VHH binders against Serine/threonine-protein phosphatase CPPED1 (CPPED1). Designs and how they scored, part 5

Target 1, 314 residues: Serine/threonine-protein phosphatase CPPED1 (CPPED1), of Homo sapiens (Human) (q9brf8)
Amino acid sequence: MSAAEAGGVFHRARGRTLAAFPAEKESEWKGPFYFILGADPQFGLIKAWSTGDCDNGGDEWEQEIRLTEQAVQAINKLNPKPKFFVLCGDLIHAMPGKPWRTEQTEDLKRVLRAVDRAIPLVLVSGNHDIGNTPTAETVEEFCRTWGDDYFSFWVGGVLFLVLNSQFYENPSKCPSLKQAQDQWLDEQLSIARQRHCQHAIVFQHIPLFLESIDEDDDYYFNLSKSTRKKLADKFIHAGVKVVFSGHYHRNAGGTYQNLDMVVSSAIGCQLGRDPHGLRVVVVTAEKIVHRYYSLDELSEKGIEDDLMDLIKKK

## First folded at step 4 (VHH; framework vhh_7nfr_2)

Design s43 (from b6c with S104A)
Fold by ESMFold2-Fast, scan of step 4:
Structure s43 (fold): chain B 314 residues (1-314), chain A 118 residues (1-118)
Amino acid sequence: as target 1 above (314 residues)
Amino acid sequence: QVQLQESGGGLVQPGGSLRLSCAASGFTFDSYWMSWVRQAPGEGREWVSSISQDSSEKYYADSVKGRFTIARDNVKNTLYLLMDSLKSDDTAVYYCARLYWGRAFDYWGQGTQVTVSS
């Protein structure tokens, strides 16, 4: 594998794992710890959205650059440093094959290179990253650019699963890839049960639901009722505590049985009343506690003491 | 439930000014991007300007940039378009529109006629 094939300077997932967290060192409880979650920097969307034509590739994204740079600067100032920074999909706005995609991608890479090397990046694919209807070609492009579209990693006894939710939305052009993820997921959930992980946590771009498991299909912002119920039941059976998603550009979510669905609002374009922001997620032996922070709050004041005090417990 | 009502249009000479208003009701106004879209006689709809929920982001069509200013008052649930240095080419019906992901603009006002003529 050449250096170009190896994927450069980012902590890219390869072989369905993340080398930054070797399983042999991370399988036992070593918490508490915290991580930072962002979603939808989506370079190009703000201007595209503003014109009423979200299908264009977005010919202007200076605002998204500034917001994402502010996010990176805020994260880099945190002490102690977060275990990782996860971006829950829609990294750029321009769909595969569309104008401005290459320029948006190179600008995002430049911004993300500024993240402290001690803080691994975890990158989740969104519909704008691989297409609303993914193909083998669009998945391969994503994997070459950003790393594997689905993978698992362990941190301090906690299993993290990154899923390509576009296979759940519309697998019609790549049914074999969807089947491969389904088989892999069932194997990972079996491992979670067998190894008695402290927690299992899922990251995927499209939410299972926005408020309730029984809510109507939105046909865009949530997974279909049939699909979300099947996935939720699999997660609950395996002991998954929470699913984190983006896509909605608003904070949302709810609880189904003992599974929390957490929809985090965007670093980039806002579609509701939330500020541009990041979610702080604290993992303790007993529970997962999280809170959404505006970029200004996090950069100016850092993380509130009530959350940081949870990290000081052994 | 959702209503958008434009006002402030009229006849004005080239180089003149007009202030358009759009009164919004039936939804949480401060939760939505709002836009102005115009339609000249015999032409398609042309996007003019958009404003984010808190007024932090404002965007303009190249044809109006530097002449028009979009603003909103979230206490009064009102959207504004301040139109300066009006040109004959600005003659159109001006619509207030609510910006929405699945439909681009999901609700529209009835429109207000702006005529720029000598």
Scores: ipSAE 0.387, ipTM 0.749, lowest interface PAE 3.6, mean pLDDT 91

Design s44 (from b6c with S104G)
Fold by ESMFold2-Fast, scan of step 4:
Structure s44 (fold): chain B 314 residues (1-314), chain A 118 residues (1-118)
Amino acid sequence: as target 1 above (314 residues)
Amino acid sequence: QVQLQESGGGLVQPGGSLRLSCAASGFTFDSYWMSWVRQAPGEGREWVSSISQDSSEKYYADSVKGRFTIARDNVKNTLYLLMDSLKSDDTAVYYCARLYWGRGFDYWGQGTQVTVSS
């Protein structure tokens, strides 16, 4: 059996890296390029949310299947192909141990098999994937199913960091795992600084903040003020330009010093006025430019010429 | 100040129809999922139906599916429930409710009585 068959149909992050982008091929600037970001397909949430009880595992998710299939079809039609497709957490709705979790997981795997094999998948863990309070067992389940919960990879001279933000929210049941991520992150940020990467970009499920670094604690949608400030300062010191997150099911964000916080609305359940959609992220030598597209807009019209022209400018 | 005001309830014969309305004020109505929840005498609250911000998603309890239709008018800030083929078991106070993340139903109307009886 192939490694892909043995490990599942997805290329999974292993050993804190992503083999689809070997460092020896990707450490030098080779942009501009773009990638696609989606968040919160969260199979089961729409039905659970609609009943007023998000704690149930969601016994119906056909709508999320259709939306995620539409997203995959839109991405597959893009020319040139995006460098990768990142999903910023909450892959399924049912919490660890809850009914419908296995069925939701298998359905999402089936939908994601349709992604063009030339477009690597980058999977970020969310609170529904590993629990609001993760344990060694829930983290191990995620890593077995989807790949490493935190890892780094390089694309064309740009360093990408995927973080497990649940360790920042509540590490009380797995403090040693949180400490391991903290040590690993400090090492990766040191590497970013030493190697003078073109950009450093962070993906994590929970936003640092929704509008401003000094905003009040939401106790769910943003990281606590003490935690977000500590992380933001580390990111700024290392030259991180942007943090991309999901979790909020609305488009949001702001800027703190030279760090952008970008919150993307969901492929699945919408909690505000944004349509179901995907974010197109263009990386040039000078800047990172992004725009949220509804699934219908991206499917019917593709990416607007002003963004695509940035990729053609060398 | 969030306000939800239901109307359109009344006494109707089995097999009849009623249209409930809920007038919303004090918040950005088109930014929220809205729901109908009912409570029969001596029973707990039962979720009936929910609608997304743009009406693209509608969900119904199995007991009412195919008989009830939920709708909204974002210009008028009004939520509707069209109830067809009413049964005696549909007798309840019907509440308009706003869905809010982390709380479920965070605001409720006063309710409107629906009585299905011969």
Scores: ipSAE 0.488, ipTM 0.802, lowest interface PAE 2.4, mean pLDDT 91

Design s45 (from b6c with S104K)
Fold by ESMFold2-Fast, scan of step 4:
Structure s45 (fold): chain B 314 residues (1-314), chain A 118 residues (1-118)
Amino acid sequence: as target 1 above (314 residues)
Amino acid sequence: QVQLQESGGGLVQPGGSLRLSCAASGFTFDSYWMSWVRQAPGEGREWVSSISQDSSEKYYADSVKGRFTIARDNVKNTLYLLMDSLKSDDTAVYYCARLYWGRKFDYWGQGTQVTVSS
C-alpha cells in the first residue's frame, strides 16, 4: 500500500461534510430520489452471539461477509441507482482494542469497495465501532478509519444529519466531545429552519425508542427517557421528519407527534424474526416512504413498482 | 412466564447416541436464537451449540463438531440436540438457554443429566 491510497476509495466524510454532494449543487429540491439503508453488518457478531459471549471480538465472520456481499450486489443492480448507501453503525463487532478488529475492518473495507462508485457510502458510528463509553482515542481511531463520526450533507434540497449517538448514551470519558456535537447539532437544526429544507432526516446508531417515546429505559437498545425526549423535541422543532437507526437487530419504531422513529433490522446477525435485509427509502416533496426488503427479495425482484412509481411520477 | 424444560438425558455407553429436547413456553419461540450449554462436574459452563430463529445458521463448539446436531421445531416450540458418537468427556448437565444481548443467556432450563460411562 502507497501514500497515494491514503485518500481511499470511499466518499468519506471530512470537515463535518460529505464531498460527494457539493452543497452548491444540492441545496435546492431536485427530487424525488431514493437511498438504501443498511445496519449492523457487524462482522463477527453471529459467532460471538452464538457462543453467549458477545464481549469477545468474534473469531468467525464468513456468513457476515457473504450477506454483505449479497447486499452490495443487490444495490449495484438497482436501476435507477440509489443516491447513496448508508450503514447505520456497528460496522464490525470487535470493540476498540479487541482481537479480530483489524481483520474484520479490512474485510469490510474490501466488501464495501465493490459498491458502485456512483453510489456514495454514508457511514454511521455504532457502539462497537467507538466503544460503549467512547474516549477521544476511540473517536479519533474511527475518524481515521471511516471518516467523521458526525456530519451533515445535502441531497436535492434535503438535509441529512449523521450523529454519534454514543455521546448520548455515555459521554463520561469525553464530555467536551459531546458538548461539541451538541453545539454543532443546534447550528445544523437552525440552518434547517432558516433554509426551509424540503426535509431533514437524521441517522444515528442507537434508537431514540423502540416503540414509544414514553417506554421504559432498556439501558442498552434505546436512549434514556430524558435524553430521547430532549432530542425528539429538538428534532420536531427543527422540522425533522424521521430518525433512522440500527442497533436493535430487529425492525421496530413508532411515531412521536410528527417525528417517525425507524429502527432497521440488520444485514448481519438477526435477533428477531426479520430476515437479513436492507431498507429502501423514497424521498418525495411531500413525504418519506420506506420499506424493509430481505436480501433475497431485493436481489431477485428489485424494488416494488409502488415505491418506484413515487420516483417516476412525481 | 418464560419456561424452558429439558428432557432426554440418561446413561449411555461410549459411542452411543441421545436426543435431548427442550420444551419452550411463555414467549415467542420463533423470535429467538436458542442454545445448548453444558456443565461437567467441577468445571465451568461450556457453550455447545446455537441455532438461529429459522435454522439457517447453526454453530458448534469444536469439541462436538461433526458429532452433535442442533435443530428446532417452531410449530412445537421445541429445541433439540442430537448427540452421536458420545464420549466420556461429554458427561455433563445439559442446559437449554435463550440468547439475549444484554444478558447473553437470559433464561435457562433446569438441566438434564447426560452420563457416558464405560
Scores: ipSAE 0.347, ipTM 0.734, lowest interface PAE 3.5, mean pLDDT 91

Design s47 (from b6c with S104H)
Fold by ESMFold2-Fast, scan of step 4:
Structure s47 (fold): chain B 314 residues (1-314), chain A 118 residues (1-118)
Amino acid sequence: as target 1 above (314 residues)
Amino acid sequence: QVQLQESGGGLVQPGGSLRLSCAASGFTFDSYWMSWVRQAPGEGREWVSSISQDSSEKYYADSVKGRFTIARDNVKNTLYLLMDSLKSDDTAVYYCARLYWGRHFDYWGQGTQVTVSS
């Protein structure tokens, strides 16, 4: 259903939009539909983590290749096909300038080329993709490799916003880029209000919070209390229903007023009790319903009937 | 309070075997990766092996691959290191350690001495 972007081997966001979903055709409600969300394939992390030194680039990632290939195979087998596959950041482990970064990137590109071309890829930047403190250079590298770091797109009357959450974490080396995203976001949220979108959904790598809006600052896994409250209030005012994130390598989240914060566990390295997995997200006119599946469950049994029944049309 | 307590060290001849144990308490053991780290006399700490929460993933330093086996019992909250074909170079204090993001290893045991003597 979608053409690859010019010069790319997979779909890339360009000009702050995703050509796979032309706004003119997608602005009206055409649901229900579903999409698949994964996070943190993070090629290189499992071995690096195991040594107690996540600051190295990770010199081994065969396990992450196998897991991500299993994820792609499971997604390709789904019927009907999901509208898109979103990866919520930390595509590779090696940070900008670290050893193994190029090799990890080329291996992930190879794995992602196997995604059915009818299923657009939506790629979100994580801290390992652009650095804990991004620069103009690291952002430009990401955009050359994977596509725009923030953008919006419409699917069947639903507005999707992809944000670069590293600008919220530490914009000190690129304050003008942070300001540009802030202005763009305010414009997108205004559009959501003006067009009365069916739903507005946000993807960003770093969670607003892990359990509660008032929780203490973690200084790594959640955004600072002042920042998360400002963003959450903006989202609520614009009618955003849910924020999906990765970063934590565990399933987590909570609700603040009518905004759901959903932290999805990893395809790659697990830091808690969750299996390696993917989240199925069903969008109906009334609600958004989601469920985390292990890779084995999704590969062997597909999506449970109670979720699939939600997308049936008369 | 998090506590890790090693046991099973001792004196052994080259080619011998030892089984180290680490009793963990004060945290949800089955939610953490666990590791063994050693320190030889006059040297820095060397990572030896790590195991994931459910034992599905195990990693070893190149120096010990094929000779050491890491295991865990989540019911007993115990981590193990089975050491075979011991060499003089394996002489070190062996520490049980908990993996944690941002602090590398955030909790350590007191260590158990392994001496491989000719």
Scores: ipSAE 0.505, ipTM 0.803, lowest interface PAE 2.3, mean pLDDT 91

Design s48 (from b6c with L99V)
Fold by ESMFold2-Fast, scan of step 4:
Structure s48 (fold): chain B 314 residues (1-314), chain A 118 residues (1-118)
Amino acid sequence: as target 1 above (314 residues)
Amino acid sequence: QVQLQESGGGLVQPGGSLRLSCAASGFTFDSYWMSWVRQAPGEGREWVSSISQDSSEKYYADSVKGRFTIARDNVKNTLYLLMDSLKSDDTAVYYCARVYWGRSFDYWGQGTQVTVSS
């Protein structure tokens, strides 16, 4: 490999699609398959959280580098290779305009370049990537750095939707961008219904809820009750089976009617009792099965046979 | 109705010791990280120390490491800062602060004055 190939390693989303998965080849059921989900590597957070100054960009992140490198190494060793590796937002800790943002970004890019080129990277924006209150400028910065903030792609008859959940949290500084995502989402959900997709799966950084659709507003970790109910109803009507999120730095979730809300714990800073880890998601014709693995478990033992056996059945 | 009330400040000579307390009420104290933050005359706020919900993690600014100890009593809803080997540079108003995820501090006490002079 040459130094010239160090750039352009990422399959970045562009034009609201992901070129790694051409729609004409992926629209028919070709499963079962699996993918790996991680969340919140959030370079800088461990120190920022520990010092009680989370508005600071965090001036050390060596531990997050080691954890994310361990995650990449574990993923690269898997056989067969996962279809893709999705990171469910909060890629770095330093919010737009904050100290250490550039350094955290360059270090994460370097770590992610080590992901096997056969495994496309799917990147979801989080509040630290775009700001708690996004602007046209912070969205543009994210798109230049990582790719589109919302897009769709197909894998083996399954529709995947990546949403910018910050527009649901606070669109006050970019209402036109929020409206554009809403119109695009309604179009994608219509396509899902018309094509009778095998499954439709949503990735967004902020969970709809942590335990129950009727739970109280947290004002940070979950979307407001009004917003989560409107989105959940849209997803259910379109046949969306599951929403995967990060943000909470703990494993959580629940079910509302036929929609599963799955909150995955962090690669980086933990706020609960979960180990640093990754979620293995197996997609079969009938169901979606997932399990959280610590980085050590996945590195040492790989994926358990009960999940891998699901992939061997057609 | 969240309230944080500091006490224990005062005048002390260099090399002396003080114990600061912060009485917390109006929230589930044992569910939050807590911090001490100080502000010296004419300076900005400087973070001093933080403690996790169960006291398993404690962090200190380099300027106070080895001299200050942070502690909490979740039964009494009280945060403490034990200050040893005090220096003139430690002169500041010391604030108790509640840490909130994604926002550094959402509630502050009124502060307690610590003055280290000869």
Scores: ipSAE 0.000, ipTM 0.228, lowest interface PAE 14.0, mean pLDDT 88

Design s49 (from b6c with L99I)
Fold by ESMFold2-Fast, scan of step 4:
Structure s49 (fold): chain B 314 residues (1-314), chain A 118 residues (1-118)
Amino acid sequence: as target 1 above (314 residues)
Amino acid sequence: QVQLQESGGGLVQPGGSLRLSCAASGFTFDSYWMSWVRQAPGEGREWVSSISQDSSEKYYADSVKGRFTIARDNVKNTLYLLMDSLKSDDTAVYYCARIYWGRSFDYWGQGTQVTVSS
């Protein structure tokens, strides 16, 4: 990787951590605070979806550029600034090896360079970023381009975990990489329990479920029932409060015991009735409060006072 | 019991106009992207236009851009194609189609014939 990119606009996760948030400074409660979550800018999908050829790499993505630029402009105008901006996977539409992948990647990098340098980017891999069936090669490509595919970081006493959910979907071509993530995750969850973090929050591209833990396997939009139950139980035992995901291009989710599953709709292509948007997530000592905003709402009106007033409570 | 029924086709002179309609039933129409696809005699299917669930996104084939307008009425569960400045090469059977995730189209109407001839 180049030094200019490594120390520049993209604060890439490396060594399974994010240097923008040094653990020594961030391990104690210093909230409340907020962050912004987006999902599925997925440059190329709107045209591919509309023409009915979703298997190609999508040969036009001007609309996704405009939408993502609007998102960045809205975020940059927020006062106080959010602690970070997380993108929950499917950064581009073109799968590894497909046409238009390089051009989509370079355009997204250009758009993301406009994010205020004071607002770190947190990038989560999606199936289109590393393949439905990842390989060591596709994972290495992602890590060179965007940073580590899984890592942890602390902000104001809150532990954040970024997971590569494609290892849960189909690890058949990279079982050793899946095993490495599983062992790392168990260690991180152990740390969360031992240190009594204020909250633990998970970001992964594929939702555990769309509505209920016991729902049937969708075979694409949710993780298999056996996998989602195993992960949810691990999260609950470690004190994880919420999992945020994309992938579904619709707002969805539910609660299993005391774990919230929040599926956030897309910056890019919409598959349901939600507007193109971003989720505002406010973290207080007692609770995590979030709300989905259309890009137009956030651009024109900013964040509503009821959410911002939560940040004033100590 | 998903059903798509096209209407509004017919014979029209070059430079004329037609409005096609597609009545949808058996599914939540306002939750899906919809498309128009045509097939000329002896040729393969050609995609014409697509519209998002809320009409915010509209796409057109280069051959029809500026002449055709796609629209939908989610209260009436109806998809429209407004065709202006029709040319002889627009002669085809026009199909209403529902777009499905991970596939091109999962449901098609029976088609409506458009013939542009003097």
Scores: ipSAE 0.027, ipTM 0.509, lowest interface PAE 7.4, mean pLDDT 89

Design s51 (from b6c with Y100F)
Fold by ESMFold2-Fast, scan of step 4:
Structure s51 (fold): chain B 314 residues (1-314), chain A 118 residues (1-118)
Amino acid sequence: as target 1 above (314 residues)
Amino acid sequence: QVQLQESGGGLVQPGGSLRLSCAASGFTFDSYWMSWVRQAPGEGREWVSSISQDSSEKYYADSVKGRFTIARDNVKNTLYLLMDSLKSDDTAVYYCARLFWGRSFDYWGQGTQVTVSS
């Protein structure tokens, strides 16, 4: 085996689960713990966006490589190690079938191979990964490349659900796949209730909302009002505490009843005033506490003591 | 009121250099990507270069890469384009433009004429 092949192994979801976390060892509360969340490395977007035409596939992404490498280096340096590193969609910029997609994909795989093998990767699909209107073919391509588009896993008594939010945005070319996810999600939410999970946490690329459940439809950055309300009510009924998303390239979110919607800004291209960064998420028995860090802050100073002290409490 | 005002254009011989400036006012300059876009006689608009809020990211059209340098001064609210090794094909009106969410440019200056001629 070559050094490149040895360094190429990373955990992939298969059969709607993540083998890195054996269910038999993870179903009981064993927190507190923390994980790292990044979103939208989106190799190619900075150059495409800078031209005033972000749909051109992006013919340069050296800056995204450097930013994502900095993120990986910062994560690898953390002590204790985070339980996992989740990327909340838009892994690459070039849409299915577009130029530069293969090259962007191979470069991201190379960068992600540098993640410490003790830190499992959790990969969420975004619209650029499977298309604004996904098809069976684009979903299958994603699953071959990165792993399942939706799946669940347990960590220390906490249920994590990864959803393909493109089925909620536009399922018109793959209605049977959308129906399959809906049935699977209902089953997972039932399991959360039956097994009395400490918390249930959802990762999906597109936010339910950016500020408020009743906000107007954006037609791109948030799910439609009817869809977001149905999903939010379903999550609340099952005891889901928080939904984490990317897509907006800005930090945003709000609370609806007892459900937090957390929109995390990008590792890659920034569309607002936030620095390139990562979100640190601490899970305790009582609550989920999180904070966004610039890549420079996290790489230079690590995680602040007030968050790390939560890991020491029962 | 958002205003962008270019200066520094003129007539130059092939191989010469020019420095364009764009004075920005009426918005939080250091919160926006800024760009240079040019329009040659009888042609459509051509994107030339863009710079991120903090100057960490700079991008150039293939036609100007290695010859032009984009820069900004957030204290002075000024965008610059340093143009070296000018060619006849660089003859155009050069516009300072503010990027709006990567989809379009929402504000433009009046333009400054650059003419490269022997």
Scores: ipSAE 0.094, ipTM 0.595, lowest interface PAE 5.7, mean pLDDT 90

Design s52 (from b6c with Y100K)
Fold by ESMFold2-Fast, scan of step 4:
Structure s52 (fold): chain B 314 residues (1-314), chain A 118 residues (1-118)
Amino acid sequence: as target 1 above (314 residues)
Amino acid sequence: QVQLQESGGGLVQPGGSLRLSCAASGFTFDSYWMSWVRQAPGEGREWVSSISQDSSEKYYADSVKGRFTIARDNVKNTLYLLMDSLKSDDTAVYYCARLKWGRSFDYWGQGTQVTVSS
């Protein structure tokens, strides 16, 4: 482990919680705030994607370093500071055990050390971080490097849940770990109902859906129809307002009943028309408002006044 | 229907130049990464070059780096490969291809033959 991590630069989740937000100080509504969401910096993917061989781990990632550095610089310039910066999975491209994984990981750690120490980092696992078919070993590697793969934390009366969506995609090599997350999630959703949280918000790497709850299975970019409906119904029953995901490398999403599914495009490799970017998420007592910003737009102009005005209102 | 149609191939002497074009139709061209892939006689397919949607990222195989330039015109829905300092080893059928997630191309052109001979 690096000295920068020990020095509090990374607020790693441990024991299914995040120490940067002590529950005893964060259980009650304190007024509006905002956070920044990024997805898929995925160091190595631009080169791997371009060659048509995504299994090689990607032997070049200088462009992803520059883009992620630009993202960090833009975030550090924001005033007031965001409450946290969440990365919604696929931190690096190289799968567990593949070439370039260690180098990609160390480069990402170096870039993330530049994040202002007052802005906690929230890390979500993606399929490239733990494998398309996770094992106890790949999950343990992730937890040693980045922190717990699933956990909860509170910010001003708002419950945040981070889920390992790979257990929903393919738990065949770690069924006991999938069962443990299922039990833990049901407990957290029960707590959300009992404590009457202001909002509950979910972060997971794989989207429930890309456009509609009833859409066909993609077999990669969305969770299966049976799984997504089961999870969506659990979230709605518990009062979850929004699920944020990455994975698709395009902006997408939709609404099912009173649940928003928000798919955020990538800091790194783009597979659609969207610019490299970050999502600004504003949390008020009544609603959650968000907007995707290109890295250039956020770097040059910051956050638009209409969103910032929501933070000034009590 | 998605269509990719290459043109510009031909016979050229070593050290010569060619410009390949690929006309795309049936999809939102400016939303996709595009690539050139070649296949020499008796060999497997070899990736040559790729370009991002807005041309901000360009990648080349080591064998062609410094000699080939990939470009696109999103108004004309056309992909280009400008080939300079051609070598006998560049002899191949050149395919225009649209990238698909997971290591494959979902749409391919018919190919255009490039022959470099002295």
Scores: ipSAE 0.078, ipTM 0.601, lowest interface PAE 6.7, mean pLDDT 90

